# VHH binders against o26223, part 179

Target 1, 191 residues: o26223
Amino acid sequence: MKLLWTSQHIKVTVHIDGKVSKMDVLEAIKTRRSIRKYQDREVPEELIDKILDAAMCGPSAVDERPWHFIVVRNREMLEKIPEVHPYGAMVKDAPVAIIVCCDSSLEKIPGFWVQDCSIASQNILLAAHSLGLGAVWTGVYPLEDRVEGIRRLFSIPEHVIPFSVIPLGYPAENPGTRDLFDPDRIHLEKW

## First folded at step 12 (VHH)

Design w11 (framework vhh_8pnl_2)
Fold by ESMFold2-Fast, scan of step 12:
Structure w11 (fold): chain B 191 residues (1-191), chain A 120 residues (1-120)
Amino acid sequence: as target 1 above (191 residues)
Amino acid sequence: QGQLVESGGGLVQPGGSLRLSCADAGFDFSRYAMAWYRQAPGKERELVARIYSGGSTNYADFVKGRFTISRDNAKSTLYLQMNSLKPEDTAMYYCAARPFTSYIDYDTYWGQGTRVTVSA
């Protein structure tokens, strides 16, 4: 075994007033887990603003930045998401969800908007984790039934494509960290 | 639409204090995240402090413990209390506002700036 590495040594610090100290980038990446159980506690608008600011800082193909975001806090709307997204059952229990969308009219290089919106989605997950929140990425595109279901539910125009639904909240579970480093997937110089 | 007007800048001795104010007109102040930025000659503009609509604050490391950002929603005014001023705090200070109500697109509004000079 070349390297034995574990993210278990990385810790998130909580201050006396309940504030979580900022993680460094590697710590955030290595300790982020998909969170599907949330406390019955409101997420402040300030934190959502920070998360969306981070989302928009992602790189995009030829700087096209095609992303748009819908912030959903309405309980009735959150409860309808599982009807059109079978793996979105946890969304109904989240205090808030962000729908990541692509405005196809902003696309400069055909097809790269998928990568752009994936990058924005990952930034949302990392930013949420760094702020003491839990989140999970749930896929919408390229599944046509989910795309059309979400489009109809949120009155999304035809030229805008819903990409992902990301519920978030204060975590009510701690799945722990995982040791995912696999040196067999690293090839030097050639396959 | 929205107009930001900074005031309170001036000349102060090292170790002194100064309070900057930013008054807004034409928008619902309580629904904006407000910030103070500064720019020294030959340097890039940098964030000094931000205060969100709910009162949460964020400070740059170089002002922590010395500066305090606050807001008075009833008076539609943002403040920056600057204590223990240092020569390196010399800069143009700008007030900025970001609307809270649109998460799809957001704009940052800027004032004209107010000059702070810290010299012996």
Scores: ipSAE 0.000, ipTM 0.118, lowest interface PAE 18.9, mean pLDDT 82

Design w110 (framework vhh_gefurulimab)
Fold by ESMFold2-Fast, scan of step 12:
Structure w110 (fold): chain B 191 residues (1-191), chain A 120 residues (1-120)
Amino acid sequence: as target 1 above (191 residues)
Amino acid sequence: EVQLVESGGGLVKPGGSLRLSCAASGFTFSDYAAAWFRQAPGKEREFVSAITWGGSTTYADSVKGRFTISRDNAKNSLYLQMNSLRAEDTAVYYCAAGRKLSYIPTYDYWGQGTLVTVSS
């Protein structure tokens, strides 16, 4: 009878007081680096939720918002990504990856979904960095073999196009700061 | 609190060498470009050398080939190796740090300077 009134599977609500690094926007943009080495630590679902929320906040052409996201935590699935993505070797070592996809049925202006998915991908990278995580954008579209490989591996429908695979985790490397400002790329009034 | 503290200045004979150091504290030095400026008595402050956070260096024509700027981000330090010193190198040398935010470098932080005197 005690089994009738007491759950056999207790769901524990863990309050994780995450170290929220209050990084301003310019600092986040300037200090974000591609991270390809990750600690053997799981990323809490709450942080993934925050990252996906940020991904959906970017501008989208005529507000079409065509992106869909696949969150991959399954070790066997992560280990298969390098088989279809030659430069995705680091994905197998990440605790989680996000696949950014375009649902072509949501597209209002042909071709602009690439920009929409690029913006979403960059927001994922910036949000991850602001939360103390590291990530890297690995390209899928427009490379036909990678698009079809990822589609088959994750049972993605024909009308949905995988755009990028972004592994993320707590960083196990610390790349130095870069000076990328180049005034020769700025023209005043005319070319 | 942000501080830049120069050291290594002194009296040296023409043809001699000195190494200046600048110790940075109170900010993330590795995020900043850094530079050396100097001011001789009765003259305007002039640029000597700069190093970006990526390690790229720039030198004033008057010191090119004689001075070498370097940084050690692990020690939050900036250096200026001065060789083949001349009487006209006599000046107060200032350490500066700042981000490149426009067509010209801007420097947000300055040290109080260290005196270099080149005389016989």
Scores: ipSAE 0.000, ipTM 0.069, lowest interface PAE 22.4, mean pLDDT 84

Design w111 (framework vhh_gefurulimab)
Fold by ESMFold2-Fast, scan of step 12:
Parts: C-alpha cells; structure tokens; sequence
Structure w111 (fold): chain B 191 residues (1-191), chain A 120 residues (1-120)
C-alpha cells in the first residue's frame, strides 16, 4: 500500500502483433462470440500477459482495482473445475483458464467490486478475441456453491472472492455473426 | 471549466508545519478520488497521499506519520496537513482527481501546483 500511482511510472503498453490485432473496436465488440471448443494447441505466455494487461485497464469504482487473476495451465486442475462448476465442462478441454478474483481488502466502495470484476472479465474476452483466441465467461459469483468450490480447489483465501472462470484457447469452432440490435429497448427522452 | 486550485504553500523552517488546500470546481468532486503529488527540483513527480470518495487514505512511506490527507465534500476541497517538515519535502505540490469508472490509468484532473520550501 505504498504507492497509488505516479506520473513517472507509466503503465505497460500492450503491442498486438498479427492480422487479428488490426480489428477495430466496434468490429471486436460485435464479432466476439463465446467459444467452448479449442484446438489442442498451447497459448503462448506473451498472449496471456497481453490479455491480463487489457483486463487491468478497465475502469473501477474509485480506481479500487480489486482484481486478482489466477492463470491455470495444469491439466489436472483444469479437469477438476467441472466438478465444482456444472456449466464449466469445456474448461477441461481448454489449454488455459483465467480465474478472475476480487481481493476484498482492496475494496473502497461496498458492492462495486462485482461491476469491476465484470469489466475485467469482459476485457479478457475482447482482448482474447482481438488476438485470435476464443474464450467464454463461466459464472462463479454470486452462486455460493461455485464460489466455495473454486475457493477450495485453488486455495483462495477467505478475503478473496472468485468471480468468473474464463477458459481460452485457439478456437475450434466458428459460430458466425449475430444480429443483436433491438430498437424496442431504446427509449427517447422518457421511458 | 474543470479546475483544481492549490494554495497554502510557502517558506517554512525544518520541523515546521503547513496546511495545503485544493479547491475543486466544474465537476462533482464528491464522486472523485483525490491525491497529492509533489515534484522536487530536478526530480520526477512522485506520489504523496490519496483519499477515496468515501475517505479511505493511503500514504507514501516517506510521509506516513507526518502528513495527513483529508477532504470536505460539502466544500469541494482536499487538504494536506504537513507536520515535522524536512528539507527533502521541498517541492511543488499538486492535487489530482480521478473519476469513478474512468478507463484512464492516470488521474484526469490536475492543479497548477503550489511551492513548498523547507529551509532555514
């Protein structure tokens, strides 16, 4: 708790290399899909570092940045996740997963850590997509059984809350595009 | 116009005290985290202290126990009480503010600075 930030300590800049990295922001947002099938191919550590840097660039309430991340590559550990997360069957087939956590000791405004960790999770999905990877958000919080299952499996301290499990890898499926725009959800001037 | 204006700097003897003030205008200060930074001659700008909108505080090791940060949201003001001042505390002091849910990794608003000189 020594330094909050200094003007001289510049945040690490992530350089995206490759054809997929030339995707503009709107294209990335509109074309990102949940990917649950992965190639039998390892994801380089450099790409995971780029994704985590992007995750930490999200806004947070009062700049509390409560997120911590667990990177899981161990096959035996990945295979145990479906035992504590019923909808996480695809995680065992992923080369890597990221567990997004909240360190409650970093929380400055009660309850806003959920929004902070949601933003970090979405940035992971978008960054993965921009780098040619596929990922899916599997929900942990607020389901108590999943929270405690993941906590025990990865030795997460009581003051840290597991929020989401995001498996990722090179995609082995292409679900195609979706038209999700619904003008009935837009109200002009009043409800 | 968004503005942060520091005041309270001056010349003080080693061991003395000063209270810096920062007046915020043009935005809803109560929703922002705020901080004090300083820049000594020939040095980089360094963190001094920060306070959240709710009042939680953080201090650099070099000032902990000597400086106290506080805020008054009703007056849109930030303060830094500096006690037991040392020659090494000589610097231009800046206040800064950071909004909730900003995508920037830096403070969005900065003041012009106020000079603190600790000398006999």
Amino acid sequence: as target 1 above (191 residues)
Amino acid sequence: EVQLVESGGGLVKPGGSLRLSCAASGFTFSRYAAAWFRQAPGKEREFVSAITSGGSTTYADSVKGRFTISRDNAKNSLYLQMNSLRAEDTAVYYCAAYPLYSTHPQYDYWGQGTLVTVSS
Scores: ipSAE 0.000, ipTM 0.104, lowest interface PAE 17.7, mean pLDDT 83

Design w112 (framework vhh_gefurulimab)
Fold by ESMFold2-Fast, scan of step 12:
Structure w112 (fold): chain B 191 residues (1-191), chain A 119 residues (1-119)
Amino acid sequence: as target 1 above (191 residues)
Amino acid sequence: EVQLVESGGGLVKPGGSLRLSCAASGFTLSSYAAAWFRQAPGKEREFVSAINSGGSTTYADSVKGRFTISRDNAKNSLYLQMNSLRAEDTAVYYCAAGKTSWIGPYEYWGQGTLVTVSS
């Protein structure tokens, strides 16, 4: 038996025998994996709200915070995403997807919105993982045909740029942890 | 009314150079970000280079150091100087302009000009 509590952005698990388990930030970063298979089980709205709150807490260039989010739960709309995003096939099988967008009217320095929206996208992936969900980042920008397709499909205004589509759900797969540490990529003092 | 027209495409040997031009009419290019894209046969359209109204530039890794984007606002024109051309540069090249951002989606597009790099 497990009982789950959430405190701010941290999930705590307590067993009936009094054991407590907690995923720290480093563990979440190291064990997060791209998840492309989802259970046929809805994600509660409160979890999506927590994920979006975390997404908006990322740093942005000169604090421009240009991000906007579209939450897609409609199955017919999710099924149309692969028509405009060839590598987004898994999106149609997800219970929900988040489209990360940039409102260019909020852009203070041209081009840095890409970094801002990348940070927001990664925060979505980490927050989902910490809440027991799986997600994957599917790229939209800078591929103009995908940008135009997603814009048309979701009636996104011309001054708003769709950046990524992130399907989310309870995982139906459990890929193992990766050992990616490579000391050859670390240089001391000079290249 | 609003139009972008590319020119300067053609056949060139590997290692050669070409200069593409894009003439804008019906609007003032200096108010827009402008870019070059290309599409090779059977492949998706890919970004090549962009320039904003202030003159800041960005390039795809595949062309950085070989291609130079520039604009002449007095002539309402965009250019792409292509040096050290390779077979993989063979594509239809499109110019584009948009107000959204210098790297964002583009509202106006040309019809394209073919560049063929062959020996």
Scores: ipSAE 0.000, ipTM 0.092, lowest interface PAE 19.9, mean pLDDT 82

Design w12 (framework vhh_8pnl_2)
Fold by ESMFold2-Fast, scan of step 12:
Structure w12 (fold): chain B 191 residues (1-191), chain A 120 residues (1-120)
Amino acid sequence: as target 1 above (191 residues)
Amino acid sequence: QGQLVESGGGLVQPGGSLRLSCADAGFDFSRYAMAWYRQAPGKERELVARIYSGGSTNYADFVKGRFTISRDNAKSTLYLQMNSLKPEDTAMYYCAARPRTSYIDYDTYWGQGTRVTVSA
């Protein structure tokens, strides 16, 4: 089903608890954490729309943009995800999840859809964080049992590959900040 | 599989010193980034210090100049030398580890913690 976009999306101001959330790109990247515990609060459709807009702004190989997204809010469907994804238990407690998919018919260069869908998934995580939400990337591809399970559960066509399941919600945990800089991985001029 | 065991905590007076140890019994220690975290009663867990497989270190501002993190790969042991201890350093101290190549957004292995109390 296709929905008509309205001019309400042209000028975006995000208010979280009466405060405009402003975060620069480096801050968003450095402070984003995987969040697996969510408040019992609905995520407004407007925030999901902004997150998906950001997901589609990622670069893709030869501009193939092979991504499709399934937005899952139905509690019964969310509760079935852990049955086909053993480490996705947190999904049943999330108010919403986004399934990132690749439409293989849109692929122009073999194999690059994996990078394309990875970029889209990361943009979802960063956008969610910038909007005051928490999210976590749960892996589907390349684990064949999970790919088949998710495909069957959501009636995904054979030419479409489910890539990741990303539950989202208002955070109910604060794991704190992380130091991930590893200078042993940086080589100057030569290996 | 991997198990971390902390030791060396205890009661010490302000200005005193303690050395914490974290022994690894189940994984290839040399390939892991190791960290010390702490959690005071009623507060969130916070990073104290991290040491990478290559030997580089990062410290929280509140311990710079007082604490030193180090590792002994041959003994599969992580250390935290704590000097000039303050009452504010009172907490449960946790050892944490993650594989050098891990893409997950948190430390993978945790110990059960060792308690440090700084009071007269």
Scores: ipSAE 0.000, ipTM 0.104, lowest interface PAE 16.9, mean pLDDT 83

Design w13 (framework vhh_8pnl_2)
Fold by ESMFold2-Fast, scan of step 12:
Structure w13 (fold): chain B 191 residues (1-191), chain A 120 residues (1-120)
Amino acid sequence: as target 1 above (191 residues)
Amino acid sequence: QGQLVESGGGLVQPGGSLRLSCADAGFDFSRYAMAWYRQAPGKERELVARIYSGGSTNYADFVKGRFTISRDNAKSTLYLQMNSLKPEDTAMYYCAARPKTSYIDYDTYWGQGTRVTVSA
């Protein structure tokens, strides 16, 4: 896979069964699916850096940018995540996971950090997809047992809130795309 | 417990070339992402180019097409080939190493720098 970066578009060239596919932003948004099965293949650190760069490019309320990220590659640590996250069983089989956190000391407007961290999480999913990887958002906040379990497991300070755990890797499954457009949810001028 | 030592800086005329080297003394060099940073007079330190342990590279927009980063793992040495040098390239150039298993960007190993001056 060759990655081509241009000023307006992220272009990824992927060879699949001899065919070349290029993905623009709209295609990435429409074709991204949650991936929970991964190849036994290391994800290069430069791809993680690109994904985290994309995560930090999201808008944030009053430019507070409260995110911190933990990158977990240690197999023993990945294997412990399902013990504190009931729906995170797939994390133990991923080559890497990113934990999106909020540093509450950076918050300028109470409560908007949830939106900031949601945007960062979505950017991680889209960036991973655009780079030929698969990922899934597993929810942590606002479920207090999961928040405290993840905090304890990764020695996260009390002023920092773990928001999501996103395992990622090269996909070992290929779910079909979804047609989700529903014009009944669009109201013109008034409800 | 490693030391990075930069060399190859100097005074050069606009349009000239320089090759910077960064020698590793004490690291397992192949396990590190390596980078060149620079600090121009009156500016903060900025990333010039990075080369990952797998060989992929990333360049700042202001050096694309002019600079080339490379590594020789057998010699534990990082290089920066600088072509078509401009007065605005004048800076202290620093070598940096980040462990492959570390994603804490500021927990990096730094060299002491080599000075590049581009002047007529």
Scores: ipSAE 0.000, ipTM 0.324, lowest interface PAE 12.2, mean pLDDT 83

Design w14 (framework vhh_8pnl_2)
Fold by ESMFold2-Fast, scan of step 12:
Structure w14 (fold): chain B 191 residues (1-191), chain A 120 residues (1-120)
Amino acid sequence: as target 1 above (191 residues)
Amino acid sequence: QGQLVESGGGLVQPGGSLRLSCADAGFDFSRYAMAWYRQAPGKERELVARIYSGGSTNYADFVKGRFTISRDNAKSTLYLQMNSLKPEDTAMYYCAARPYTSYIDYDTYWGQGTRVTVSA
């Protein structure tokens, strides 16, 4: 027997994700803030997959897409990050961190991997925000001590360069929105 | 590289229940995201539910509140508890696995399917 359906109820769509963000792109860009305090809640693996999918959708120089990602959930490993990254103290309190890396063997044009990995890092921050998570970009490259510290900690090969460490989780702080528009930085037709 | 084997399908009346199982035939998928898909006659294959290695779950809207996905990592077995079955649930049900460390847009391992028929 079939259920009795009217035309208003004929459309049944199967959704992989029952949560849909209502944030448009401009709102996401303007309201994203660095989040350094996290709830004691695990981030679902499906949300990490969505964030990393978004990270890989960024433009890259000559479509080289040199990025690799290390997903760190192990508390002992998260607790060691501040030892090699002085501004990464919040990482030990995060449920998960993503390390954005460049595989130099995938580089097609010298030096542009920095821009490629910056784009991937920003996409992680925007995707996390759109999914109700908070994140912060902590810089690794070009600081040699941090690069080598992270490399040793995560057994990263010499041809792979750790670029950023991004802790993320459900936010336990709500920093206000900033008004950053500065018309003095806009020049019409010429400098 | 391992094989998934589904079981537990059959014929049930509307309002009935079934429990599907999916066993790894050679490899422990405890580090894999596991899923149930279905394909009704003459329709495209669609995702029913997914469970990640850490236990997080995701459900198709039409099965929320009726179906429960679960896993036993020690037994490398995936389950789908199907309650309040409707004729619309009639389909071939497939088990699938995606490696956690591979951010690919499709499931890598598939079973042969188990048939579920909901009719009087």
Scores: ipSAE 0.000, ipTM 0.116, lowest interface PAE 17.6, mean pLDDT 82

Design w15 (framework vhh_8pnl_2)
Fold by ESMFold2-Fast, scan of step 12:
Structure w15 (fold): chain B 191 residues (1-191), chain A 120 residues (1-120)
Amino acid sequence: as target 1 above (191 residues)
Amino acid sequence: QGQLVESGGGLVQPGGSLRLSCADAGFDFSRYAMAWYRQAPGKERELVARIYSGGSTNYADFVKGRFTISRDNAKSTLYLQMNSLKPEDTAMYYCAARPWTSYIDYDTYWGQGTRVTVSA
């Protein structure tokens, strides 16, 4: 007689360019796309703060919370990122980028900082999308040339590891959504 | 609950066409994601095309533009229209059904397969 389950969802209401937007969690997850083209338009500091709050809310191994974030708005600095990150060409056209870092001095269990920083990176992408922004994860760790290039460019200490560079802004492209559900990747009881 | 039965396979020359059908008897076809897989001699089984209960489709890159998957929920039948067939398309073709809207029952139904041979 009951055919519906209660859904987990969070409705976020925020003013974005004078607009009020609502998106539930499942919608955000399913409709998020990598965005590499951005409008020539500033992202308000309040939205960056909301995104970074969300980034820090992810689960962390043994609650080590090793994240540090660099927020880059300086056009000259954004234009230098492609010199040390070959697949980061779009970063120079973004109004802002977030560099996700691990402070190894905060590490409590060896190696799990990679998962911690991956979760933080994904939360940045989902939060940005829920707020009407577009973003893309560009990989840094574990590629040594990119790690050292980003470290040098942003004066990152040796005990801190740059993990990802995430440019974000108001989208200038709409790639649509994807149907990615693949039941062949779900195994019941056994492999 | 039901049995999937493939048909429409056969021998065809390169550049030819075949239409495969997969008929269901006994389950609610409209609630299942349907797919065509193939297994070539000496190869592993691979996904060819999938169609979800809502009608969205996914295709393997090697068949895009040549094959079309479709479904008729009223007839409980899945189709694969195969055009511009190549010798590399020679395989056993299998129909698969998985309950896409069920959160409890994920059992995959498989058919027995239909043979497609593309040769001169």
Scores: ipSAE 0.000, ipTM 0.077, lowest interface PAE 21.2, mean pLDDT 82

Design w16 (framework vhh_8pnl_2)
Fold by ESMFold2-Fast, scan of step 12:
Structure w16 (fold): chain B 191 residues (1-191), chain A 120 residues (1-120)
Amino acid sequence: as target 1 above (191 residues)
Amino acid sequence: QGQLVESGGGLVQPGGSLRLSCADAGFDFSRYAMAWYRQAPGKERELVARIYSGGSTNYADFVKGRFTISRDNAKSTLYLQMNSLKPEDTAMYYCAARPHTSYIDYDTYWGQGTRVTVSA
């Protein structure tokens, strides 16, 4: 009897010789796009480790840090995600997906775990983009059928809530950037 | 490339001293936790000392009081000052690095090693 995360975290040593170009924070934020098509290439474990490190650096309400992460590389498991998440069809074509979860036992203030897990999810997207990868946030919470479907599929305990499923890979599409600045949404001093 | 290169090994008599250096090319050295490992013939590789990006250190019991790990972030260089050397310190010494904030418990980057022999 082996735990899956044990082999993932201690069994493989990967040396990456290539360097990722650095981009500044504003460039990363402004050029990140949802990527739903991936190259048939493995994502090195070291890049996933860097992404998860970044995810855990986000702020959380009263520093509760309620997040847990499931890393899914198994093709059979990735292919089952669209069965319980109908808008997650692209997940089966990704080399890896991260499931962001909330451990409610770590919650210090009710309800703020949603914001905490949203921050972690966004950090995953930005970190992936900065490392030359593409990713997309597919919603799980608060859709009860998706929450329970993902819970059953990955044997998630009842006190843990799956929040998002984020497939990652080297991008096989380039949707270009968007100009989203809308000054009509900015109010000075009052509404 | 982000490779680690060890130097400073050699032959010394018991009670002697050596200073090992590990030069880094291409890392953001200041953001990495750095370590020295050693491997004696026929034995497994073991951790000797670790130094974190903030300067805190951790030593194996068998070197406490004799070895000192230090870093120079401006020079991107890691050091191991070895004093009061014993024959049992004979080994290949390896420099290793990992991102300071990494949750993984193993080092990502390794050098080629430098040989230390302690004998009369």
Scores: ipSAE 0.000, ipTM 0.095, lowest interface PAE 18.7, mean pLDDT 83

Design w17 (framework vhh_8pnl_2)
Fold by ESMFold2-Fast, scan of step 12:
Structure w17 (fold): chain B 191 residues (1-191), chain A 120 residues (1-120)
Amino acid sequence: as target 1 above (191 residues)
Amino acid sequence: QGQLVESGGGLVQPGGSLRLSCADAGFDFSRYAMAWYRQAPGKERELVARIYSGGSTNYADFVKGRFTISRDNAKSTLYLQMNSLKPEDTAMYYCAARPFTSWIDYDTYWGQGTRVTVSA
């Protein structure tokens, strides 16, 4: 007997609240929304591990993979993030946040760590969504005050650059879906 | 659920023109991406033109410069202006709609079709 799958898409199946949910990769990408309101409910360590595994699977320039991650569950620390990040007010209400960092000592080609950490950040958002969680990317780099504030707050060494802060949890809001496809942005053969 | 009702088909001579209309009956037209498809006898349905909720349009190569898709949200009506008709344009023409949501990449609602015949 053999396993059959289509080349057009692959279905992902995960356990959420003891129930199996199934999401096509395209569905996951198209239905992910920024979530800023979270239930007062702990996110299991096993789900964070799966999200971070997915984050590290992104493509990286010259395979430099410069990303490091700080997992913040401490309520007192989460409550301090809005003090150094003006658009991070929702972080204090999240059960957990992931700080995506670049270790510049791992950089093999100048400047591509920004793309590498962007890819890791997006993978965190998609993985969280596929597991029934909500998350939002709050920007840190390249805003110097935010970089310095986050560095100071989490004792991040000078050769490591905080890139993004991503709070996540079980969603307490359900924003609708969006119709974003715009064929006027697609050019065939030439501009 | 709503129904789409096509009209305006008929028999025309080569080089003639027709205007097809598609009216909704029971859904919020302004929130839908709308399309015209056609199907000739013994062939699969093919996309002729699409118009998105914001007004941007997409045309099949075989109708570019000859057909114009448009919508009137106040009248909940979709149009296809067909100029310089050719015998190859002979088909059943179908109106289709997909909802505002970005995760749906196929048309959800279909009309019964209106017949266009181009012959001498």
Scores: ipSAE 0.000, ipTM 0.093, lowest interface PAE 19.4, mean pLDDT 82

Design w18 (framework vhh_8pnl_2)
Fold by ESMFold2-Fast, scan of step 12:
Structure w18 (fold): chain B 191 residues (1-191), chain A 120 residues (1-120)
Amino acid sequence: as target 1 above (191 residues)
Amino acid sequence: QGQLVESGGGLVQPGGSLRLSCADAGFDFSRYAMAWYRQAPGKERELVARIYSGGSTNYADFVKGRFTISRDNAKSTLYLQMNSLKPEDTAMYYCAARPFTSFIDYDTYWGQGTRVTVSA
């Protein structure tokens, strides 16, 4: 047994046989950070499959589940994303990105697709973190310039709305955890 | 029945310039993506240029470097500056607008068009 990784709120131990202990759910939520620097190393398809499975397990308004996903590994395509998304510069350095989309033909309750795709995006971030990867949510919707730019780059049909671009990879940075609990935002029984 | 009205078309010699305008008073112009299309006799209607609410632009290859699309949200007006005009640019030019929404994936509002003729 040796201590492999430690932060202010998390400790991971690797057994002498090479197996890694898992994070509990609360620890995963509290220690997930946006990761913008990635190793030059492929992410196996098996891990992408697990991440997408987790993305589809989110609750959805009236169970509409309007999400579709584009998996982008082509470096030339990843390098073009910053041309359309100015704050997505890190995407060109990632080995893979997932584009979360809404198929409007699957929408049952107007406007709730935004919440549905937000849940799918967060599940991608948490699943990636739990599997030893790093990721960051770069916003596309509701900025219409970014929506149409991403649509054009990836041949997305007009009835499908790109919501977020999430680059991911093995992390090349280790930001510390944050203490974000603020009791002044909790009100008992009334405002 | 469009709320968009095009103007500025006319007859011009090759190498000349024209400025097209498209005016609207009926919606929140700043929230719409605006476009110019054209249709020459015997051809399909084709996109010339599009401008999004944030100011980013998209141009057809056949007009890049010659045409400039711009908008004035305060005046609710769309413009197309056309330079180095060629006979091949002869067409009816149409203004179009679409709201960004999950329910609408096509241009919702159209003008009646303005004619551009490039000939000696």
Scores: ipSAE 0.000, ipTM 0.102, lowest interface PAE 18.5, mean pLDDT 81

